# VH-VL binders against Large ribosomal subunit protein uL10m (mRpL10): the designs that were tried, part 260

Target 1, 224 residues: Large ribosomal subunit protein uL10m (mRpL10), of Drosophila melanogaster (Fruit fly) (q9vpl3)
Amino acid sequence: RGKINIQRPKAPHYERARVVAVTQPKYPELPKAKSCFKTRAERTQQQQENPYNEIIAREVRNWLDHSRLVAFFHLSSITADDIFRVRVQLHKQNLHLKSYGSKIIEQAVKNTRYEAIVPLFHSNHCIVFSPDPEKTAALLRIVRRVPQMVLLGGIVEETMLSRNQLVAYAQMPGLHAVQAQLVQTLSQAPGHLIQQLQAHQNSFVQVLDVHAKNQMNEETPKST

## First folded at step 14 (VH-VL)

Design hb88 (from gn1 with light chain H96G; framework fv_imvotamab_arm2)
Fold by ESMFold2-Fast, scan of step 14:
Structure hb88 (fold): chain C 224 residues (1-224), chain A 118 residues (1-118), chain B 112 residues (1-112)
Amino acid sequence: as target 1 above (224 residues)
Amino acid sequence: EVQLVQSGAEVKKPGESLKISCKGSGYSFTKYWIGWVRQMPGKGLEWMGIIYPSDSYTRYSPSFQGQVTISADKSITTAYLQWSSLKASDTAMYYCARHWGYSSFDYWGQGTLVTVSS
Amino acid sequence: DIVMTQTPLSSPVTLGQPASISCRSSQSLVKSDGDTYLSWLQQRPGQPPRLLIYDISNRFSGVPDRFSGSGAGTDFTLKISRVEAEDVGVYYCMQGTHYPWTFGGGTKVEIK
């Protein structure tokens, strides 16, 4: 099992020499000039790039663009069997429960009108998509029996809605045109509503963080 | 309303280049993926690749990577499938098809028959 | 690549009788997003493929209710409750879970 990595001790020595060199005048064009050698930051970013994430991010963007109903949930610990049963029930109503990593969501919505939803997904989350906004009532009925899924808000007919507004929408008549007009009447300016959704999610995440810390602090003290 | 109309049949010799087209109409072209599927005579379906016309992102099946080029021109709502040098084994019906969100393609073009023979 | 195995290779049926087609994947079709991307396509002689069923069991727009899909994980079934003359053709399953996307080898439905 013997092997000596003599090359690695040289890297720290060179790095320490660069600390001295950093005090020297810099050339402002270096970050802009194309080098045949990639910087460490560029190499690290390229090494962490995943072609799979790139295609999945476009799939997420496509779901957002084509879904007239998008609902955002905080997801607490849930068994594979339980979430499978929920997914089956939702699927029967043309409601598609999906989970994506936060980085994939960020990549999907970056530089789009959906960018403001990123803070909603700091912790465990899931999203329900549907091309049919009339299914909002069915969604809320199903999710009401799943305490691990906490509604944060959603998007209906391209309009951001808070939890309360989404609940109100669920009680409206099933005529698409009428529902669209009511959503516009019920909704607030997009920027303001997005901030409300972010604040709600952040407050909920903070409550969960405090709860988790309190649970750890309630551990039985060591007895000697 | 939704239509994908493909270019006409082609008869080519090995080594020739070819570019076939698929024109979308009746929908928002940039909001759907366009895929290409090959069907060799008497055989099944093979996925070749897809393009997202909004940003021209492409993804190819490993079997077709480097053999074909998929592109799109959103100003004329048209996707393309291109060969730099055809082989006899490229003889097949080629379909374009639209995709979003579902586990498959929802609308298909009528197909372009490409015959490559000496 | 995910291998999609269809059985039977051909299914001669009498008009009005049921037909059943099976599709088995070499790996689970549950995607990382939690969904299962399995669909069924119909190809009539001389025509392009047509989407019948998406996401295992959902009928596409305009598809008659005599078509139904079921399954989970690696085993999937397409059922035609009463075969009509217009149902003659080749049926393919397709997975959209794993790249590259792959199709089953096809099942030819014929009238006897």
Scores: ipSAE 0.511, ipTM 0.764, lowest interface PAE 2.2, mean pLDDT 80

Design hb89 (from gn1 with light chain H96L; framework fv_imvotamab_arm2)
Fold by ESMFold2-Fast, scan of step 14:
Structure hb89 (fold): chain C 224 residues (1-224), chain A 118 residues (1-118), chain B 112 residues (1-112)
Amino acid sequence: as target 1 above (224 residues)
Amino acid sequence: EVQLVQSGAEVKKPGESLKISCKGSGYSFTKYWIGWVRQMPGKGLEWMGIIYPSDSYTRYSPSFQGQVTISADKSITTAYLQWSSLKASDTAMYYCARHWGYSSFDYWGQGTLVTVSS
Amino acid sequence: DIVMTQTPLSSPVTLGQPASISCRSSQSLVKSDGDTYLSWLQQRPGQPPRLLIYDISNRFSGVPDRFSGSGAGTDFTLKISRVEAEDVGVYYCMQLTHYPWTFGGGTKVEIK
């Protein structure tokens, strides 16, 4: 075919951009217009993403309804490579690590029996789902080596369990009748886990609120 | 025992309306999605859409949006697929299938054969 | 839409011999939640589809252990270690990661 144009290349886009930049007025657009108004295209894209959130929220609810093991974690800063390795290890044990925004979680669980978990998701979080509750021991073994994941509690066989109760459950794997009795015994304080999980999240929120109020009290109002 | 039982075969003329059914039994109907899948004679499978019976939320494949309506009546554990005006190109086997949180269609109905000819 | 390319179109197999079916997606099937939603279905002549494998490699209840799934990203495989007469039919891969959900074109398994 023809000659390759690798030699003496032209950069017409650069020259056009240069001319446009030189000839355009140097007046910045009013900051107000950009700060409080979004373009029609940006608004349309946000509206299109709303249907995505609606279906994902129902998917999350469906995960909760069909997982016999759900574990809730606080998630500290972790690299993409590290979390990927953890996800692979968990997946080999039929354990599914998932992350969802707090808005999607709230939408998924509002007006359901799961609504009590909402306070857990006001900070960085992730959830591990499994159809197999006997995998609780494998889960705890894997996450023990991941200091960025802090167990908050979970749901086993539709029963809310605290961190300590999940550890106790995990120590009795393979004893089906004894496991069932253990879960029943641990669940006989029905409000304890929810209160503990809510207190933990509320205490963190309260600490932030107190800090914010102290910051505002220290700041002198500006008046000229 | 989980079962999805579909309504019987239909023979229709172009322009006629049709509503076929899929009745679930042996499980909690509102905890599962119901999907509809078309198979034209001698062809493969095409996903049409799904419904979440708990709140009747629907999602359609773009190819079927506006061509069919999916609905459900949780009081009788039944999902429906409906056409306002049938075309000869709607001649196919239609399957309903149950969907669960681990993203699979686990149980399928026996199928409803719809034949549209003049 | 995600295109699912399934090969071969047909697979004549001698009884007791292995069979392998490939499924390739036009885009990665890793969903934003971190999981890959790839299933395999079997359809015997005149019968509705039957779930064999979900989430790449998990066998559905009642499915014989001669069926196995593997793969990641865009390349997935269904293997039958010892084909039996009852395995005659069309096999479909299905992705449930991206809407709209899409099926492969199917692979016909036949006894020669």
Scores: ipSAE 0.496, ipTM 0.746, lowest interface PAE 2.4, mean pLDDT 80

Design hb9 (from gn1 with heavy chain Y32H; framework fv_imvotamab_arm2)
Fold by ESMFold2-Fast, scan of step 14:
Structure hb9 (fold): chain C 224 residues (1-224), chain A 118 residues (1-118), chain B 112 residues (1-112)
Amino acid sequence: as target 1 above (224 residues)
Amino acid sequence: EVQLVQSGAEVKKPGESLKISCKGSGYSFTKHWIGWVRQMPGKGLEWMGIIYPSDSYTRYSPSFQGQVTISADKSITTAYLQWSSLKASDTAMYYCARHWGYSSFDYWGQGTLVTVSS
Amino acid sequence: DIVMTQTPLSSPVTLGQPASISCRSSQSLVKSDGDTYLSWLQQRPGQPPRLLIYDISNRFSGVPDRFSGSGAGTDFTLKISRVEAEDVGVYYCMQHTHYPWTFGGGTKVEIK
């Protein structure tokens, strides 16, 4: 049952109340405050991303802290099946192939000695971790047969090495004292080495472009 | 040798607070995560949460968020699990376990039996 | 949450015979970093859990070679090639690919 008009919206009443509230001077009771609010979508996006990135970044720090061998690669287009087979082969040698977004890498290495590696991860990349630096030779033998993976450099015994320095290290496995001396002799200042690693990555892209123009078949040198 | 040694068994009444400990030795405490796992009598394993002792970062299972607090004191290489107000349903064996990238939950404490009864 | 389903719930085996335990996840355990984080734990009566296998197939130090792990994606298997008396206990699979980390319900291995 109904006797009177129940649904009768009065929009003008609401508008008038709002105008009165806005025009009323309340400056003695209301201290001057300047605030900006992010959009609902922006706030939700930040909240959703932050917990995942925070914990994964600590996982990456943990991998870096426990790996005596870390190798950085540029990764060209490769099928899921092919990369899976490479991962299986590497895993048999206690070599762990991983990929992370640049944002996570940046957060993981922020305020650490490894902070300078961030620019290496602007393009497609992957990292190989191992607790055993003597596996460097095995790593290079395996990736030699994977032309889509291009070695940029690495970290051995917490010392940053260029591609050529890492290759030299791989040629002297099993002699720990000699290996340690070699690493010390070949090492560069971290900032300077990163510039060399970036230059190598840029040179590789240029070589690929020239090769593609001169030869239509994909015959990228395996040692590259 | 790597060891995780937990505090002894506790018998408490509902509403009481409790803090149990897990002391790590034989490894670099701040370079490893410590996780807590509950096992109710005759039941399986439940992950409660983990802590990264280097900066005391914690992550909890949703089932345990707000019910327990995980903390660590790196100066004495000890992790803690604490309740502000125990319930009878908290009666269980509690394990701490070490985690790091190459080997997840590789070493476990002996367990702390917590009994909550009136 | 990722649900980890173990079969069978109980596995009575004759000494020296093989045993096989299956673990199925409700979604892929391939993490965004490209790896799969699946472990197997053994809990003997009255003892804390012990790590047997990590990263699907790697035996932890001190674990006998009669234990092997295999699988990919959502389907994983733990095999004991020749069950011995000391293998009696409850076996759990565990995923630490996605948070929250979750365990399977357990499989009790018994001698018949």
Scores: ipSAE 0.622, ipTM 0.828, lowest interface PAE 1.6, mean pLDDT 81

Design hb90 (from gn1 with light chain T97K; framework fv_imvotamab_arm2)
Fold by ESMFold2-Fast, scan of step 14:
Structure hb90 (fold): chain C 224 residues (1-224), chain A 118 residues (1-118), chain B 112 residues (1-112)
Amino acid sequence: as target 1 above (224 residues)
Amino acid sequence: EVQLVQSGAEVKKPGESLKISCKGSGYSFTKYWIGWVRQMPGKGLEWMGIIYPSDSYTRYSPSFQGQVTISADKSITTAYLQWSSLKASDTAMYYCARHWGYSSFDYWGQGTLVTVSS
Amino acid sequence: DIVMTQTPLSSPVTLGQPASISCRSSQSLVKSDGDTYLSWLQQRPGQPPRLLIYDISNRFSGVPDRFSGSGAGTDFTLKISRVEAEDVGVYYCMQHKHYPWTFGGGTKVEIK
């Protein structure tokens, strides 16, 4: 089943097939940003209403129900090999990196207190889930070395936190009670957390638009 | 403690209807899927289907689609498996088990033996 | 459907010796999200199945250290480092990556 085992090809079999096929780099070449960025065709399929979306939306809701830590990220273009390496590092800390289309997220959170987060997922995104909120510091340490992943915010102990609040939570001592008290204190300003999360995402999107326009202008060669 | 308790053994004749139950306790019933697994005498395990009790969404194995109905009543934390018309080939042990995420079926009921004979 | 093939079909083992069970899937069980939806179940005589290991190598709560799982892609192994009398039973591998969910045919562990 060819490509399904690309990350762990059996060297003798793979090398023999490649030698016979001459020098094509088919197996080393993996789609960029596969997990969090989808092709146009894949996005069109996700927009369709179908049984696959229905069951996956319930799987997402199930992960939300069982995760005491949920972190939301914008994901820029990244190779499949690089994102796989990040997933392996996260998995060792019981942190699960997943990617879902916007429609699936919307179906998963509709009729819940988290429905307001849907606008965060209009751009390329990924989510990290964990049943262990004490892993927030480990999450941020790993992600700090991955410039393609930009923290937008998250949920800790069912409380929505901005990126700054998540960073503050991560800096707390490893005592569960102390961390829970911090989350409770931060959550005493309700109504502004969602707006703050949306503002941070919108600011990032606007920055990307400006960068894209500046890049276009710089790529235009000067007349000679 | 987490527990799934199934209804008692049933002895039926071909053509009869049957509904067996699986009652969950010790956990938030609506946050877990409930699956049904068949084990024919002396044979291995076969997945029949699952239900998400929060909204009663079901997914069946193609082999069991149209053969059985899975339902749930979240007010009494109970899932059901039912047949409109039993066949002798339905003779088996039936297990319910709960599921979430990557953990697979983590807690299982004790099983309900269904015997269908003339 | 994904076919799960277990070997051996039966494993008579001397008490205190190791036992090894192999499971091969007809398709890779690695999801695009990086998790591998492969589990091992134990069924003792007259009892319901019990979860031993999930996601290839993670022991479920209450499962003794003598049980370990390993593998990748399509080839997976369950090892019992030192078989005890209570380990007699049938062991199943299971995949829940693709619908329909499927089980291996089972491996019977017996004391000889």
Scores: ipSAE 0.615, ipTM 0.821, lowest interface PAE 1.7, mean pLDDT 80

Design hb91 (from gn1 with light chain T97Y; framework fv_imvotamab_arm2)
Fold by ESMFold2-Fast, scan of step 14:
Structure hb91 (fold): chain C 224 residues (1-224), chain A 118 residues (1-118), chain B 112 residues (1-112)
Amino acid sequence: as target 1 above (224 residues)
Amino acid sequence: EVQLVQSGAEVKKPGESLKISCKGSGYSFTKYWIGWVRQMPGKGLEWMGIIYPSDSYTRYSPSFQGQVTISADKSITTAYLQWSSLKASDTAMYYCARHWGYSSFDYWGQGTLVTVSS
Amino acid sequence: DIVMTQTPLSSPVTLGQPASISCRSSQSLVKSDGDTYLSWLQQRPGQPPRLLIYDISNRFSGVPDRFSGSGAGTDFTLKISRVEAEDVGVYYCMQHYHYPWTFGGGTKVEIK
């Protein structure tokens, strides 16, 4: 309940109220800032934005929204001819191998249910899209022969899956209802899944770092 | 059933304004682009532009930029094509079509015939 | 702009015989992402266009298997293995690889 003085008459007559309002202390209001002017930093940021990235980001969002299978890979050094041959094999199975810059991926998924995938794309990467989740087994058969592509995880029927969960899905029978139920039961909380996928990526990077250091620090029994 | 239903035929005079519509149903309207395509009498197809209804992002063909305006109202699942001032050369059949990046223009409206004559 | 050139301008064909339509782009349609955004549309007299084939060779839902697409780079082909009466119409190739999107000039398929 608020404080109400029931003993006092109603508010002062209009003229008296107006006089009181005029004599009340007022803080000066600053003129409205010119919102059309931008700081140097804001102008620089605006100039650096690529309008082609804006439309490509929406195209990537379309692929994510319309693909019932999305698989994420780390991509090691591979020749243009070799990756072209992989693309041809995948395309025959309605599997679409695509590569986009990390900034485009971030713009595509920002403020969407897919935002959790951004940490996967800090190094060389590629993505395979398909409207047909039954092609997961075909995908893994083809990629098994391409050691430069390392599976990180994926999305099946809008559910994020780890590498092991995606492999398990690929081994299930082609009954749509059974596969949908499996995806539901294999699903993990997004935070845990992303931590697991990022840990796998970081572990791979650590293995590469250790290998590089061992190659550099290799000692021969006969020093010169 | 996916369906794009366009507004009815229009007969206009040069200099008049016009706004035609394309209503989508049977699908998630905001997950697809809507494109507009012109077909002049007895001629082929010309792409005019597209809109992404989710955020009203538009892209126009240079030939149509500044000549038409494409807009969308996602609350009523409807896209629009608008002229501020019609010319006789705007006489054509106008189609809307749904697009997502994999399948091109997969479903088309029935078309709106626009006739501009003095 | 990418110019799409179709040949022939018209294709009179005997019922049950094959028909072939060529489409040439003024520049390669191979994206850096590895796919080619080329499609084929059919327009029957008095009707709106209908998608037949997307991504060079994929048939759209409900499209008979007598239609096939092939090609790469700048040269693409639509084949009808055995033309039926319902196949009469104008066929267009379309690229949505680069803006602005462009259509071929069209090929009219007629029964002799």
Scores: ipSAE 0.490, ipTM 0.744, lowest interface PAE 2.1, mean pLDDT 80

Design hb92 (from gn1 with light chain H98K; framework fv_imvotamab_arm2)
Fold by ESMFold2-Fast, scan of step 14:
Structure hb92 (fold): chain C 224 residues (1-224), chain A 118 residues (1-118), chain B 112 residues (1-112)
Amino acid sequence: as target 1 above (224 residues)
Amino acid sequence: EVQLVQSGAEVKKPGESLKISCKGSGYSFTKYWIGWVRQMPGKGLEWMGIIYPSDSYTRYSPSFQGQVTISADKSITTAYLQWSSLKASDTAMYYCARHWGYSSFDYWGQGTLVTVSS
Amino acid sequence: DIVMTQTPLSSPVTLGQPASISCRSSQSLVKSDGDTYLSWLQQRPGQPPRLLIYDISNRFSGVPDRFSGSGAGTDFTLKISRVEAEDVGVYYCMQHTKYPWTFGGGTKVEIK
């Protein structure tokens, strides 16, 4: 405000910019101190009865049913700008990066063939969906440059794949790669692939637990 | 091949009940939403609502909430649109269409013409 | 509700010439999940609607490459590079970003 006065901008130019700002949609007034936070009972009721959560869970189920490629990632702290840039790069390859709360994921997959993925989402996560499994190589190339995203595993053509199997699949050419990989994975015990994905998740959780305990034991001054 | 086949044309009087059908074939019925779209004579398309056949979850446009009922029977791969009491203003072509989140409405039924007149 | 405004209302075009249809939404169509749920439908006379384009610019299976979609946020365009006789019909944009789902008013493409 002070610098604006010193810079002495032209009044007509400033007023045109301001007209754009005042055409913003109206927002309701909400008393911040008196009603900004819901009681525990109100939050519990909304979690059980929220119709938007119900439809979103079915939307997630619908994406799972129709994506020939689904990749699961652990997501470390990342800025909104950085994740937006990753989304744009992925979208150019028909890859759709989405994040949902763990309760929505659980509701989406409960009593379905996807229920086995629930343990992967106890920590911070994101999912990449695509109707095109041949984009797996593009996916891995893009996320290789995003250290905050750690591949846990995925689903290709309705078949659960470990991290290593997804990497192998990405290096194979065309539709014949799908058939070869499916033959390989279908010949394995169903629980083996799920346990591999859970083991990766559990190993990561153990690393985080050890790291957290080490940080708790380290008495760093709260000087920032 | 994917096909949605709707029931035949209906001529009704105001106050009568009606139930029209949309039978899906050539695909996994429970993996797609089924939506209903109204087109009044000489007018554009209006979304009425959708159903998720896997568990019969429904969502309606506010303009149609309480005016119609959408249901489905996954054992015969059929979705339904029902009126308890028709009005002359319900005269329209009614389309069913299958939907999944990314592609939107990709395959459409042939339409059911409903005429309501006294 | 999101209002979808299409222009023009009608587009008479000579065979082999291009046609362009605009669709503007009253609110951004970017959903909280990061995607934009904008599609285009074609309705030929006496026929049900047919999906042409989804996700702004992706052609549906069997749709000729003379159809293209573009846009972002609130401003979207469907282009037909060289109109053919079978392209006669009404074209609708549709959003399924926010409930209730809404259609544009339609644009009639006809041969002159």
Scores: ipSAE 0.745, ipTM 0.883, lowest interface PAE 1.0, mean pLDDT 82

Design hb93 (from gn1 with light chain H98Q; framework fv_imvotamab_arm2)
Fold by ESMFold2-Fast, scan of step 14:
Structure hb93 (fold): chain C 224 residues (1-224), chain A 118 residues (1-118), chain B 112 residues (1-112)
Amino acid sequence: as target 1 above (224 residues)
Amino acid sequence: EVQLVQSGAEVKKPGESLKISCKGSGYSFTKYWIGWVRQMPGKGLEWMGIIYPSDSYTRYSPSFQGQVTISADKSITTAYLQWSSLKASDTAMYYCARHWGYSSFDYWGQGTLVTVSS
Amino acid sequence: DIVMTQTPLSSPVTLGQPASISCRSSQSLVKSDGDTYLSWLQQRPGQPPRLLIYDISNRFSGVPDRFSGSGAGTDFTLKISRVEAEDVGVYYCMQHTQYPWTFGGGTKVEIK
């Protein structure tokens, strides 16, 4: 920060750069994109073989195996203070909010019944674990007040449920037998469920993209 | 219900090999970690390492890396702690304990006293 | 390694009186997943350790209500509201936030 302004750069310099960019021959492939893909692949390989990732992936598998309630959320931008407050509220209900990288999730669920959840984690996400499926209603009540967290679906008593199925489950207090029947009755083939959950995820990403564009467009006139 | 039963007390001489066991029962053995904890006479607890029996993945404390080997045989629901060459400083009570990533060491074996002398 | 420091080393208490044990870690016990992995164990004379409290303040199944845990970051407390004869033993705090897992030095609770 300072009060000293800078003289405008000479126009000829920018004119020359622009002309060179426009007249430059196009290459068959974009070098930057190719370089980025190589870098991403190398990072993926390194993360996959990271000793920390190996042990954490097994910890995640333990959480999945021992939690009778697992809920998956899309997580948009949220401050550290805000997510901490949500985590505290959830913790009081024996609900544990956690976030892991996609590679850790993939390692945790490969060759297991949970492998179908991998597509849910292609974008920003978080997971809530609990040993108590009766806490589903408390979970949804708390998350209702957190617009940055959008429910994608979950697992209750080892049965994969869509968003609507989890909401239905939450609305049946005190009737555990009826809840168990509903869970079994509403269970879907993993392919269909994942496709539905991925569609929800893609819809949210699209809404976020539109929102981001609207924010940039709104701020541009203000800045200019 | 859930029980971890350890092998009996051992009296050994320095330089001898030893393998002690921890047999789990009353639960799904492959879904829990087994950890090993040392307690020297009159002293506190020291974490040695853990094993995930499903795939025999191990992680050791740096103090015990290369000094002991942790293994498991899921067909007989048993975890092992072994030494290739014992030292007098290995004299201690050794505990196995069950762990899952939420509850921590929730059930413990009765302990195996290992005495290394002479 | 995370160093766990317990105070006091020994706590003689009269039956029915409260006891308080402190545990301080050399660095924050908040893991990258957002949770704090601090547990309290009880070891009665001649017996293996027993889990009392996990995740700072959650009592393990079968643990009496007189035991409570509290704390955050690097400073944690185990409280026994009314000490009973069966509470005699050594109490350990334990972190499993970071490998290697480490224990406090222990606090001996005795009846005077």
Scores: ipSAE 0.613, ipTM 0.816, lowest interface PAE 1.5, mean pLDDT 81

